# VHH binders against p46559, part 3

Target 1, 369 residues: p46559
Amino acid sequence: MTAIEKFFTEKSPDSEQVLLKVIELGIDFLGGEWKNVDKSQVNVSRVHGGQSNHMFHVTSSTSATPYLLRIHRQPPSQVFTDTVNLAIFSERGLGPKLYGFFEGGRMEEFLPSKTFDVNDVLVPENSRKIGAIFPLYHSINVPVSKSRRCVHLMREWLNGYESLGGGDYEILPTTVNYSDHPKSVSIKDLNHEIDNFEKWSTEIFEHTLVFSHNDLASTNILELNSTKELVLIDWEFGTYNWRGFDLAMHLSETAIDYRVPFPPGIKMNGDLIDNPPNIQIFCEAYVEADKKLKNRSPSDPTAEVKALIQECQFFWPLTNLFWALSAMKHSLLKFENGVDLDVQARDRLAVYFHLKPRSQKIYEELSKK

## First folded at step 1 (VHH)

Design a7 (framework vhh_8cml_1)
Fold by ESMFold2-Fast, scan of step 1:
Structure a7 (fold): chain B 369 residues (1-369), chain A 125 residues (1-125)
Amino acid sequence: as target 1 above (369 residues)
Amino acid sequence: EVQLVESGGGLVQPGGSLRLSCAASGFTFSSYAMGWFRQAPGQEREFVALISYSGGSTDYSDSAKGRFTISRDNAKNTVYLQMNSLKPEDTGVYFCAVDRSGWSTYLTPSGYDYWGQGTQVTVSS
């Protein structure tokens, strides 16, 4: 823990020490009316739902600018990535304003908004809006590594699992009713799956590298109260990646409900995985927005939408392998996040093998001339 | 239950016009692209026209371009095919179709998972 993390975790949000500290930060980074705020006028409330940060909503009864205070729980490299991404998006009007950062934390704009849930992302109009906003983020040039793609993190997680004494993994799905998978997989099997998908992706989709969110679950989408515009948040996994992985990650997450009681705290919907209801509207919206943003006129817009649907379908199983490997490693670390990590890993691996034949077929089709 | 019901077929003289309708139910119509296909006597089903979920994008077979117009009314859950300058070669059973899976090529019949029963179009003197 950092000194500032210990400070905020050991003290109540309404303690004198915390109230004085948030006023000090308000004066230092925001100025204005914060210079005239008394501690009796300040409200500090914990914002729950984030696994990577302690979050506090700091307000006052005055006109002093409210702010969101994030105290980091993550390794410095992930904090660095998220902060750089937010700073760039802040300057371009694509995310919350970054008011300032310090060792162990940051201050940013509080956006009066509704956080989406799984019901919201299944609404066709919302799926259209999400599809339409992706090209804005995919068009940004971010001065970070172009080689640290999803497979890089997958290999780190699998190596971590092995180093912690992990062995063969039994695939016994709990929330999906799939049977077209191996009964168990070895570490060698999983390394082969990563290598194979990286080879396929490089051969047929290398031209699609874009700056990607890589974790666009419903809870990382804010709908602004005033305009109904969408804002994407929590860029800790933000990196250059194949765009179809980013799009498929969002689509895959629309089929998963984390609001179920723990244990298991997760339920995957096989009907939505097999027949995603909004993939057509989502991909049409992406293509139309990308066309407008890049001022281009494709000669065959129908073929472009079809190709993007295939691209999303190709990467869908890889997004499940990605989170399965994370869950396997973090289960051995006894990490607690309100989800049974073994159930998540088993169900995600079952989905991976269920969908993999489709990806192989797409690779075979697109590798032919 | 997904249901597609075509109507508007009939017998017309060469150079005539027909407007086909397809009434859709049992799914979120406004979220899916809709296609029209036809099957001529003794031939396999072939692509005629496609319209995106919003109506913002359309595609046509070479034989349909300039003569046929596909449109949709999302409030009425209906897709239309306006056929002008009809030729004897346009004779066939016309089907509307939807692919809810997104698994396949939109320009081939195998790409569509739900089909209507068809409506007969005959262009003859």
Scores: ipSAE 0.000, ipTM 0.146, lowest interface PAE 20.0, mean pLDDT 85

Design a8 (framework vhh_8cml_1)
Fold by ESMFold2-Fast, scan of step 1:
Structure a8 (fold): chain B 369 residues (1-369), chain A 124 residues (1-124)
Amino acid sequence: as target 1 above (369 residues)
Amino acid sequence: EVQLVESGGGLVQPGGSLRLSCAASGRTFSEYAMGWFRQAPGQEREFVALISQSGGSTDYSDSAKGRFTISRDNAKNTVYLQMNSLKPEDTGVYFCAAQLTYGIWRSEGDFDSWGQGTQVTVSS
C-alpha cells in the first residue's frame, strides 16, 4: 500500500486532514480559485464502481475547478500505460482532461455522466453510437510499441499462472451451458492455442493493426448528461492490436452480466454469444464512421459490413481466451473483484472452444485468397 | 451426418399461405441452428430465415420480415417456415439447411447439411 493510498483509505472524506490534502492538490495542480477555498466549502465524496482505484469526487461551493482524484491500487506497469494513454487522449479531446499525476495517484476531469450497464449496450441506438466512435480511436497514431499485442499479455498471464504453481486446468462451466470443449487443458495446450491464433491473425488480418482499447466493457463507457455523447474510459490495456479483437471484445462483453450476486458475480448469456443481436447495426455504424473520417464514400457498404462481421466473429473466441488466462493467474493470487475468477476462467474457456471452430473456418476461407 | 427432408410445398394463389416443414434425422437436432433458403430457376440461392439452436433467436431476410415465421419443435426434430401473403416473387425451390456451428450465420457456405428442396409456386 502506498502512503497516499493509506492516507485516503484510513480517513473519512469529511476529515480535516483529507479536506486540507485535496485543497493542497487543487492549489498545486490546478491553481486558480483553489488558492481561495476554505475547508468548510469543500465536499469530498467516494465514487464507487472502480476495482483498480480508489476514486473521489472533489468539489467546492466556489468556482474552483472540480476534479476526480484517483489513488492507484494497480501494478505500476498498468498505471504507467493508463496514464500515458489518458494524457494522449486528453490532449486530443477524446477523454477526460488529465490535470496532473503524482506518486500513487492522479487528478482528472470529472464528467457529469451516466455509466453504461449491460442493458444500455444492448439498446440498438447505443450499439450504433459505440460502433461509430471506434474509428476515431482506431485512426490515431500513438507513440507506443506496435509489437505488444493481446497475445503478449496472454503469454505473460499464462507464464505467471505457471510460476504461481498452476498446472492442468479443468473446464467445468457454471454459468454458460456448453459441453463442446476439452474436459481439461495443459499449459502446453494453452500456449499452442495462443500460437495458433497469432499465426492465423497475422496471416489474414495483419493489415488491420490499430490502437485498441482491448477492454470495452459497458462500465468503461460514459454517456455525458449534457450532450448524450459517449466517452470511452480506462485505457489501462490500450495497445496496438488487430481491429477485430477490439470490436469483438466489446461485443463479447454485451453477452456478460456482472450484476448477479457474488458468488459467482458473473453470468454469461449463451444465446447472445451464439447470436449477437446488434452486430449488424454495430458494424454498419463502424464502416460508415470510418469512411467519413477518411473522407471516402463506401463503394460497396454491404460487402464491407459483411467482411467486418466476419472479422468480429473470427476474434470473438480470442477475447474470451484473453480474460480466461487473466482470471486463471489472478485466482491463484487470491485477487478479489466481486467475480469468482475460477468460474470466469472455466466459463470463458468453454466459450473459447465453443466458438473456435468458426474462427478456423474463417481462417481457411480467407487464407486461400 | 444429419438428413433433412422438406415437405409442405405446392401451388398457391397470390396472397395465400403455405407452411413448410423440415424433418431431421441423425445427430442431436437441438445442436443445430436451422435455416431456410430459396432458389428460383437460373438464379443464385438466397437466404430466407434462420433460427438458433435454443430457438431463442431468429433472423429474416428483408423480403420475409413481417410475412414469414420460422419456428422449431426439438421434441419432434422439426423446423417450420410459415409463409403468409405469398407473392409471385416468392416462387422457387425452398431448402432446409442445418449448421453445426457456434453462431448463427446467413452464408450458404456456413451450412453443413442440406435437404433436397421443396417446390413453392405462387401463380394464378
Scores: ipSAE 0.000, ipTM 0.129, lowest interface PAE 19.6, mean pLDDT 85

Design a9 (framework vhh_8cml_1)
Fold by ESMFold2-Fast, scan of step 1:
Structure a9 (fold): chain B 369 residues (1-369), chain A 126 residues (1-126)
Amino acid sequence: as target 1 above (369 residues)
Amino acid sequence: EVQLVESGGGLVQPGGSLRLSCAASGFTLDYYAMGWFRQAPGQEREFVALISSSGSYTDYSDSAKGRFTISRDNAKNTVYLQMNSLKPEDTGVYFCAATPYEGSKYHLSEREYDYWGQGTQVTVSS
């Protein structure tokens, strides 16, 4: 625990020490009216959400700029990545404004908003809005590695699983009703799946590399109270990656309900996986927004939308393998996040093998020309 | 018909500059990485520069680094190669080519390029 984390976790938000500290931060990083704020005018409330940060909403009865105070619990590498990404998006007007950072924390814009849930992302108009915002983020140049894609993290998780004593893994799905999968997989089998998908993706989709969110679950989408516009948050997994993986990640998450009681705290909907209701409108919105952003006119817009749907379908199983490998490793670390990690791993592996034949068929079709 | 057409070549003195253009018709460049290759008289065709479909990644041969800059304008369906500090060794026919492969060693191989231009002659006199 850092000294700043200890300070904020050991004290009540309304304690004199905390009130004086948030005024000090306001003066130091924001200036302006914070120099004139008395502690009796300050309100500090805890913001609940996430395992990776302690969050506080700091306001006053004056015109001093309110801020969100984030005290880090994350590993330093994830903190670094998230902060760099936020700084770039802040400068571009595409996320919360970054007011400043310091050892162990940062200050950012508080956005009065509603966090989406699975019911929200299944509304067709919301799918359209989400599809339309992706091109804005996919067009940004971020000064980070172009080679560290989703497969890099997957190999790290699988190696971690093995180093923790992990072995053969039984695929016994609990919430998804699929049976077209192996009964078990070895570490060698899973490495082969990663290698095979990397080969396929490189051969047919290498031209689609863009800076990607890679974790756009409903809970990482904010709807602003004032404008109803959407803002994407929590870029801690942000990397250059194949575009279709980023889009398929969001689509895959629309088929998963995390509101079910723990255990298991997760339920996959096979009907939505097999027949995603909003993939057409989502891809249409992406293509239209991308065309407008790049001021281009494709000769066949219908063909372009069909190609993007195929691209999303190709990457869908890989997004499930991605989180399955994470769940396998973190289950051995006894990590708790409100989801039964073994159920998640088993269900996601079942989805991977169920969808893989479609991806192989797409690869065979596109590798021919 | 899918076509790539290069322009901007010519005769230039050592130390001079040229800007090559590659215009595509019959397909959109938005989903293709674009490369430049050159072939000197009596030599094999060699890689010069690459720009990814998004423009976020560029790669250059050792001979081109620091002197050449590749760029693209997707709205005009065109790719450019700005060549500065030209040397006699830069003399050759310059080809543009489109590939679905980038960010790996695949873009160094002619075999991985789907579409090729006719080439434009660049001559750097001593």
Scores: ipSAE 0.000, ipTM 0.094, lowest interface PAE 22.8, mean pLDDT 85

Design b1 (framework vhh_7d4b_2)
Fold by ESMFold2-Fast, scan of step 1:
Order: sequence, then C-alpha cells, then structure tokens
Structure b1 (fold): chain B 369 residues (1-369), chain A 127 residues (1-127)
Amino acid sequence: as target 1 above (369 residues)
Amino acid sequence: QVQLVESGGGVVQPGRSLRLSCAASGFTFSSYAMGWYRQAPGKQRELVASISSSGSTTNYADSVKGRFTISRDNSKNTMYLQMNSLKPEDTAVYYCARVYTGSTYEKRGDYTYHDYWGQGTQVTVSS
C-alpha cells in the first residue's frame, strides 16, 4: 500500500485529517476557490468506479471545483495505462477531464451521471447504445504498445501465481451448474490454453486488432444525466487487443452480478451465458456505428452481423480465462475487492471449459475458409 | 498502524456460549462498518455477522440467526460477537474485519469489501 492509500483507508471521509488533505489537493492541483475553503464547507463521500480503486467524491458548499479522488490499488503498469488513456480521452472529449496525478492517485472530473448495473445493461436499448459507442473507441490511435495484448497480461498473472507458490487448481464452481470441465488444472495446462487461444486468434482474427477497454463491466459505464449519452470509465486494462475480446468481455459481464452479499460477492448466470438475450441487438448496433464512423457500406450487412456474433462467441471463454488467472494470482496476495477471488476463479474456469468447444469449432470453420 | 485484535476464542462443549471481542486501533472506529467472518477446516471464509458504523443495522448468516448477536462499543473501539447455543458446525477460526461499503455515482451500485483483517481466533465446539 502507498502512503496515500494507507492514509485514506485508515481514516473516515469526514475526519479532520481527510478534509484538510482534500483541501490541500484542491489548492495544489485546481487552485481558484479551493484556496478559500474551510473544512466545515467540505464534503467527502465514497464512490465506486470499479473494483481496483478507492474513489471519493470531493465537494464543497462554495464554488470550488468538485473532483473525484482516485486512490490506486492496482499495479503501477495498470495505473500508468489508465492515466495515459484517460488523458487522451479527456483531451478528445471522450471521458472525464484529468485534473492531475500524483504518486498513488489522481484527480478527475465528476460527471453528474448514473452508473449502470446488471439490470441496466440487460435493457435492449442500453445494449444498443453500448454497442454503438465501441467503434468510437476502437477507431482511436493510442500511442501505446500494439503487441501487449490480453495474452501477455494473462501470462504475467499465471507466472505471478506460480511465483507466489500456486500449484494445481481445483475447478469447483459455486454459481454455475456446469460439469463439462476438468476437476483440476495444472499451470502447464493453463499455459497450453493461453498458447492455443493465441494461435487460434492470430490465425483467424489478427486483422481485428483495435484499442480495447478489456474490462467493460456495467459499473464502468456512466449515463450522463444531462444528455443520456454513455461514457466509458476505468481504462487501467486498456490495450490493443482483438476486437472480439473487448466485445465478448462486455457481453460476459452482463451475465455476472457483483451485488450479491460478500462472500462470495459474485454470481454468474448460466442461462445468460448460454443464451445471451441482447447479442443480436448489440452486434447490429456495433456494425451500424462502425459503418457510419468509417463511411463504409458492407456488401452484406446481415452476414457482417452474423460474423461479429460468431467473433464474440469465439472470444467469450477467453475473457473468463483472463479474469480467472487474475483472481488466482490476487487470491494469493490477499487482495480485497468485495469478491471472493477463489469463487470467481473456479466459476470462470468452469465457464471457460464449458464454452471452449464452441470456440474450437469456430476456429476450425474459419481456418479452412 | 491499523490493527484488529480478536480475543475470546477457545474450546467449549455444544450448547454453551462464547463471547468474542475485536479491539480496533489506528483508525476512527466509529466511522466504519465491521464484520465477523469464519473459516472452518477445508472450507472457504464465510460471513457470520456484520454491523453498521452506528450499530443500528446488523446482518447475520442464516446458520447463526437467533443464536449469535453482533454489537459494538464505539467509545471503546471494540466489536463483539455473542455466540449462544454453540454447535460442532460452528468450529472455525473467527476473523474480525473492517468493512468498506461503497456506492457508485448512483446508489444502485452499492457493494462491500474488506480492507483490514485480524489474525483470527480459534473456536472449537467439541465434547
């Protein structure tokens, strides 16, 4: 834990120490009316922008500019990536304004908005809106590595799991009723799974590399109160990646409820995984928005939508392997984020093996042409 | 600096009572929700009971409802778990935890996580 993370976790938001610290930050990074604010005029409330950060909404009864204070809990590389991505999107009007950053945290614009939840993302009109905004982000040229994809981070997490003393992992799902998985997997088995998916993805989908969010859970989607437009937040996993992984990540997250009591703090819905209700509308919206943005017309719009659905289905299991490997490593680090990481890892591995045969069939079909 | 120290565990016969205490230091105790968790041999950690910062709201696992009572004394920076009618199934290491309850920009996205844990205290219910 950084010094600032320790400070904010040890003290209540309404403590004198915290109120003075947020005034200090307001003066240092924003200036203006923050120089004239008394602690009695300041309000600090806890907010969630995701599972990886502590977030505070800092306001006052004065005209001093309100801000979000984000205290990092994630590795430095993810913090660096998220900050760079936010700065780019801020400059382009596609995300909250970045006010400043410091060791262990940052300050950004508070957008008066509604954060989506699992009920919101299952509404067909919202699924359409989310599908329509993906091409906007996928079209951006971001000055970061194009070779560091999801498989690179997966290998880092698996290597980290092994280095922390991790070994064979039992697949005992809690929230899904799948039985078509191995009873356990070795580190060698998991490396083979990563290698196989990288090979398949490179052979049939290498042309689909785009800058991707890679973590679009419902809570990372804001609906602006004033315009009802959507804004994507929390880009700490943002990298160039296969497009279908990014889309499948969002679709997979619509089947997961994080609002259940801890433990386990997570519940996967097998019916939504097996029969996603909005995949057609989502993919239709993506294709139409991408077409408009690139001023192009596909020769067969129906075929393009079907192909995108197949692309999403192909990458769906890989998104679950991705978070399973993260959960395995971070469980050994005793990381706390409101989710039982062992339950998450076991359930996601069960989903991975349940869906993998479909991905293999798609690979076999598309590789033969 | 933040410390949570459990006490009151031990060996007890079925049907008897134990009272666990969690002494907190290094933070403003009265501003945080607190919880008791347990981990039985061969099982994952599970919630036993939680209590709001003021003490006005409590939550219990179904397996302990009517038998266990969670309470806190903010003037002493201490949380308690009164365990009555103990069963062999209650045998576990009991952990004190500080609970962070957050919300999204909209209240609909509330969730809970734990940022500090005690080292645990063993409770054994046997003949």
Scores: ipSAE 0.000, ipTM 0.252, lowest interface PAE 12.8, mean pLDDT 84

Design b10 (framework vhh_7d4b_2)
Fold by ESMFold2-Fast, scan of step 1:
Structure b10 (fold): chain B 369 residues (1-369), chain A 125 residues (1-125)
Amino acid sequence: as target 1 above (369 residues)
Amino acid sequence: QVQLVESGGGVVQPGRSLRLSCAASGFTFSSYTMGWYRQAPGKQRELVASISTSGSSTNYADSVKGRFTISRDNSKNTMYLQMNSLKPEDTAVYYCARSEDYVTFGGTYEHSDYWGQGTQVTVSS
C-alpha cells in the first residue's frame, strides 16, 4: 500500500486529518477558492463501485471547484496506462477533466450521469449518436503498441485456459437456437480460428487500424445529466485494433441482455444477431462524423457506408470468439459476476460458427480486388 | 417522496438461504444504480452488492462473492438479493440504497443518496 492509500484506509472521511488533506490537494491542484476554504465548510463522502479503487466526492459550501479523489489500489502498471489514456481523452474533451495526479492517486471532474442499457442502444437516435462519437475516439494517436490487437489477448486467454487444465469444449448453446456449429472444439481448433481470422484481417483490413475501445457494451456508455452528451468509459481493453472489430463489438452487444435475474444471467437474441437493427443509421453517422473530423470529401458516400457495413459484418463473429475465450478461462478461476460463464462461452462459440461463413465470403470477395 | 422498502429478512440456520426484496417508489427506478448495504452491531455500514440501471453490471463484496446474487426488475420497480449458504458473519441489518452513476475511465462509481429503513437478517442456531 502507498502512504496515501494507508492514510485514506485508516482515517474516517470526516476526520480533521482527511479534511485538511483534501483542502491541501484542492489548493495544490485546483487553486482558486480552495485557498479560502475552512475545514468546517468541507464535505467528503465515499462513493462506491469498481472494487479496485477508493473514491471520494470532495465538495464545499463555497464556490471552490468540487472534485473526485481516486486513491489507487490497482498495480502500478495498470494505473500508469489508465492515467495516460485519461490525460489524452481529458485534453480532447472526451471525458471528465483530469485535474491532476500524484503518487498513489488522482483528481477528476465530478460528472453525474446515467448508464445506457440494451433498450437505449436499440433506439435509432441513440445508435446515430453512438456512431457519431466513435470517430472522435478513433482519431486519437495513442503512444502504445500498434501490433498488440484483439488476437493477442485472445491467445493469452486461451493459453490461460489450457494452463488451468482446460481441454476440449462442448458447444451446447442455451440462449440461442443455432445448430450449425461443431459439437466440440479443441484448443488446437480455437488457435487455428484465431490464426485464420488474423490472416484474413491483415490481408483485407490492415489499413483500418485505430485506437479502439474493444468492450463497448451499453453499460460503458454514459449520458451526462446536464448536457445529454455521451461519454465512453472503461477503456481497460483499449488498444490499437481493426476498426471494424470495435464497431462490431458494440453492435454485437446490442443483441445481448444481461438483465436476467437468475442463472444464467444472460440471454442472447438470435433475431438481432442475424439482422442487427440500426446498422445502416450507425454506419451512416460514423462516416459523416469521420468525414467532418478529418475535413475530407468522400467521392462516393453511399459506397463508403456500404463498405463499412460489410466491414462490421466481417468482424462480428470474432467479437463473440473474443468473449467466449475470456469466459472459458475465467470460468476455471471461479470468477463470479452474475453471469454463468460456461453458458456465455457456449452461446458465444455457437454464434461464432453461425456467423463465420459470412466473414469467409467477405474475405473471398475483397481478396479478389 | 422517495421510498425504499426492504422485506424478506428473518432468522435462519447456517447454510440456509434468504431472498431480500426492495420495493422502490417516488422516482424513475430504471434511471438509478441500486445497491444493498449491511451493518452489523458495533461495525460500520458496508456495501454488499450493487447493480447498474439495466442489471447488466453487478459488483459484490469479497465476503459474499459466490454466495449472494443481486438482481432487479425494472417493470416492477423492485431489486432483490438472493443470499445462499448463509453464515453467522452475515448477521446484520440489510439496507436498500439508491445511487447516481459517475463518469470515470476505470469504471462506474456510485454515490448513495437515499436509503431504506433496513431489514434484520439473523443467522443462528
Scores: ipSAE 0.007, ipTM 0.328, lowest interface PAE 9.0, mean pLDDT 84

Design b11 (framework vhh_7d4b_2)
Fold by ESMFold2-Fast, scan of step 1:
Structure b11 (fold): chain B 369 residues (1-369), chain A 123 residues (1-123)
Amino acid sequence: as target 1 above (369 residues)
Amino acid sequence: QVQLVESGGGVVQPGRSLRLSCAASGFTFSEYAMGWYRQAPGKQRELVASISSSGGYTNYADSVKGRFTISRDNSKNTMYLQMNSLKPEDTAVYYCAKTYSRFGEGLTRYDVWGQGTQVTVSS
């Protein structure tokens, strides 16, 4: 535990010690009016009670700039990646303004906002807005590795599963009614699936490499109270990847309900997987926003939208293999993250094999052109 | 080998008190925030209370605030939930949970283990 984490863990937000500390941070990192603030003028409120993170909204009755104080509890590598990504987005006006960082924490702009849930992302207008904002993030040039894509993390998880004593994995789906899958898969089989998808993706979609979020579940989307504009947060998995994976990841999450009773705490909707709502509206919004951003004249918007839908369909099974491998490893560590990880892994593997033939057909069609 | 074992549930009359315990093993208990979840038949699992790694900060669901108290004893690797003024709507299986990582990003990410402990409040 860092000294600053220990400090905020042990003290009440209303304590004199905390009030003086947030003034000290305000002076050091923001300056301005913070140099003239008295502790009687300061309010510190905990953000999102029930969270393991120490997050505080720091305000005053003066014109001193309010800020969100985040005390880190993440592994150093995730803190580094998320902070670098936030700094770049802050500089470009695409995320909360980063006011500063220090050992064990950071100060950022507090965005009065609503966090989206599964109901919100199924609303057609919200799906349109999400599709339209992706090109803004996909247009950013980030000075990080372009070779560490989703398949790199998948291999790390599979290697971790094997190192923890994992072996052959039986596919017995609980929440989807699919039967067009193997009864079990070996670690060798799963490595071959990763290698195969990497080869296909590189051959037909290498031109689509963009800086990607890779984890855009509904809870990583904020709707600003004042403007109703969307902001994407929690870029801890942010890396260069095929854009269709990033888009398909979000679409896949709209077909999963995490509000069901535990166990299993997860229900995959086969009807939404087979016939995803809003994929047309989502892809239309992406293409329109991308063209506007690049100042391109529409040549054939119908053909471009159809091609993007095909791109999303190609990557959809890979997003399920991605989370299945994570669930397999973390199940051996007895981590459930609010869901039965074994049910999640089995259902996601069933989805992977159910959708894989479509991806293979797309590869065969596009590789011959 | 992370293991959480809940105990202390039972059948009790409205207005009475009950204390739940969660014994933890297989990880450095003092480094993780902990929480209590509950789930009634046909309802979503609800976070009832959470406590920081040191015990210095606690949070409660609005439905239990002022009635329930969460605490922990890091020397015994045990977390507690003191439930006062119990109501029929508190009837549920109660699960203790460890945060997924000692370092979280602002989402409530918990691991849930064991069979839970049944609390029934009946008139």
Scores: ipSAE 0.000, ipTM 0.191, lowest interface PAE 15.4, mean pLDDT 83

Design b12 (framework vhh_7d4b_2)
Fold by ESMFold2-Fast, scan of step 1:
Structure b12 (fold): chain B 369 residues (1-369), chain A 126 residues (1-126)
Amino acid sequence: as target 1 above (369 residues)
Amino acid sequence: QVQLVESGGGVVQPGRSLRLSCAASGFIFSSYAMGWYRQAPGKQRELVASISGSGGSTNYADSVKGRFTISRDNSKNTMYLQMNSLKPEDTAVYYCAALGSYDWSTGEYKGPTDYWGQGTQVTVSS
């Protein structure tokens, strides 16, 4: 752990050392209102444990501006990505205001809001609202690599898995009841799957590159208390990517429940994977909002929606391979996040092979002259 | 082909420690969650400790929390159970097993796979 991470995790939030440190940060980044705050006036509450961050809500009995303190647990490359993305979205009013960042952490606006859960994202009206806000985020020009897509990170994770002594992997699904998968896969097999999907995606969807969230689980969606408007948060995996991957990632996450007890802390719903109830309304909302935002010439909206559904279906297995490879690597690192990473990897690989034939058929259809 | 071989059982006095080992062969050990079950005379077999394939996640029965520690060494295809502060009530035959699929309806693994050890006797007597 970094020095600052150790400081905030090893000490009580009401300790004198922590209270003085959050005042110091308030003075340094927010300025004069914090300069006159006494430690007896400060309250520090742990808001969220987070997989990638430790979160603290810092308030006072004075008029000093409250803030959310995020202490990073994630690798330097993800911290860099997260910081750049948040700074851009903050400046454009598309996320919490970024008050400042420093080595090992950042300070941001606390938004009075409801964090979505799996029940919320399955409500049709919420699916419509989420579909409608994606184009706003997909329209932003972010000055980062256009070539470092999901497959780049997948290869990094698979190489990391191998470097940590990982080998052949048995596919033994525990929460999905699928059997149409190999019994095991080698590292060579997984590299071939990544290469094959990259080839297919580049040939038929290269024109769809947009800046993507790549991790839109329900818990990364806030509904503001005051307006009921949605805000997307936690952009640590944000990269330019095929838009269908980003949309399919969210749709895939609506079929996964993380509220089950640990272990395993995860349950995938095969019925929702096979028959996603809200894909039509979600894609309709995306197309309508995208056309309105870009002031695009009217075309056949029915045909465009059908094409987007097909695009989402094509990328759905790849989103599961993405998190399977992450889980395989991080399991070997003894990473703890409230999810049994081996169960996640096995179930997601089973989903990948179950859905892959549909993606191959879509590729064959769309690659025709 | 598949084999699970327990060792380390024996007779000990209350308050002492004992370490059980389970050597596995014939399957990709790191891909399986593993567990230690025990069965005392007149009781049903119970899962006392489990460990994920990577070793990053562990779980313990309430009766052994704070006293038993499960671990594994995937480079040696071996799982361990360190038993501290042993009590007469810990007397049982201990079995290692590869764990089956998770049952979301009960919140537990669906029993063991067909992969079981032969069992090793642990007797805690004054």
Scores: ipSAE 0.000, ipTM 0.301, lowest interface PAE 14.9, mean pLDDT 85

Design b13 (framework vhh_7d4b_2)
Fold by ESMFold2-Fast, scan of step 1:
Structure b13 (fold): chain B 369 residues (1-369), chain A 126 residues (1-126)
Amino acid sequence: as target 1 above (369 residues)
Amino acid sequence: QVQLVESGGGVVQPGRSLRLSCAASGFTFSTYAMGWYRQAPGKQRELVASISSSGRSTNYADSVKGRFTISRDNSKNTMYLQMNSLKPEDTAVYYCATHSYEIDYGSGYIQTSDYWGQGTQVTVSS
């Protein structure tokens, strides 16, 4: 735990020490009216969202510029990539302005906006808007590794799980009513699943590599109050990856409700997983926006949309394996984030095996063409 | 093993008082803002009162302001709700919960909760 994380986790947000610290940060990185702010005028509110960060909204009753303060819960290696990604997006006007970074945290622009929730992302018009903004982000060239895709993190988490004494994992789903999965999986089985999916993805979708968010839950989508434009936030898992994984990650997250009481603090909706209501409009919007951005016309717009839906369906199980492996490792670390990590891992593994046969059929179909 | 345990509910006549307690375990209580929520049959759950992590700031629903007092003792991992001048419309199940905010364009911030207690029944009947 960094010194700054320890500071913010051991002290209440309205303690004198915390108020003075956020004033110090405001003076250092923003200047202006922060030099004239008294601690009695400062409000620090903990913000929900981003399970990898402690988030605080720092405001005052004065004209001092408000900011979001993120305190990292993750190792410095992941933070390095996140910081580079955010600096590039800030420079290009594609996200909140990055006001500054320091050991263990960062400060960024507060955007007057509505944070989406699971109800918002199921609205067809919102699915269209989200589909339409993905091509803008997918068109960005980011000077980071193109080989460190989602499967790299999956292997790191699985290796970490094994190193912490993890063994065979029993699949007993709690929130989804799936039964078409193995009763348990070994570490060897999970490595085999990663290897097979990497092989399939490389053979049929290598041409789809784009810089991807990889974690677009509803709470990482802001709707700006002034323009109603959407902005994507929390790029800490941002890597070059197959675009279908990025799109499928968002679609998968529309089927999950984190507002349920802890435990388990998570509920997956099997009906939305099996038949996502907005996948058609989402993919139509993506293709149309991508076409306009690249000044191109699809040779067959209907076929291109159908192909993108198939691409999303192919990657959907892999997005669940991704978070299952993270949850398995972090459960052993006794990490607490308001979600029962064992329930998350079991349900996500059940979804993975339930959807995998469809992905295999897609691979077999496309590998022959 | 997060646990929030409410106590102090019961049946009481209009105009009387009750004191609810919430005992917390399994998380760092002193770093969480806390709230009391209530839900009457067939009605939406509402925030009754909230208290900052240190206890310096409190907020109350208009319907209970001046009658209810929220407090906390971080050394005992316990939060309280002193309910005075009880009315029949205060009849509800009262829930202890952690209290957080999400940014919302309409209201500025909306309330969210990570951890919830099982609830305690308060009945005010003449």
Scores: ipSAE 0.000, ipTM 0.364, lowest interface PAE 10.8, mean pLDDT 85

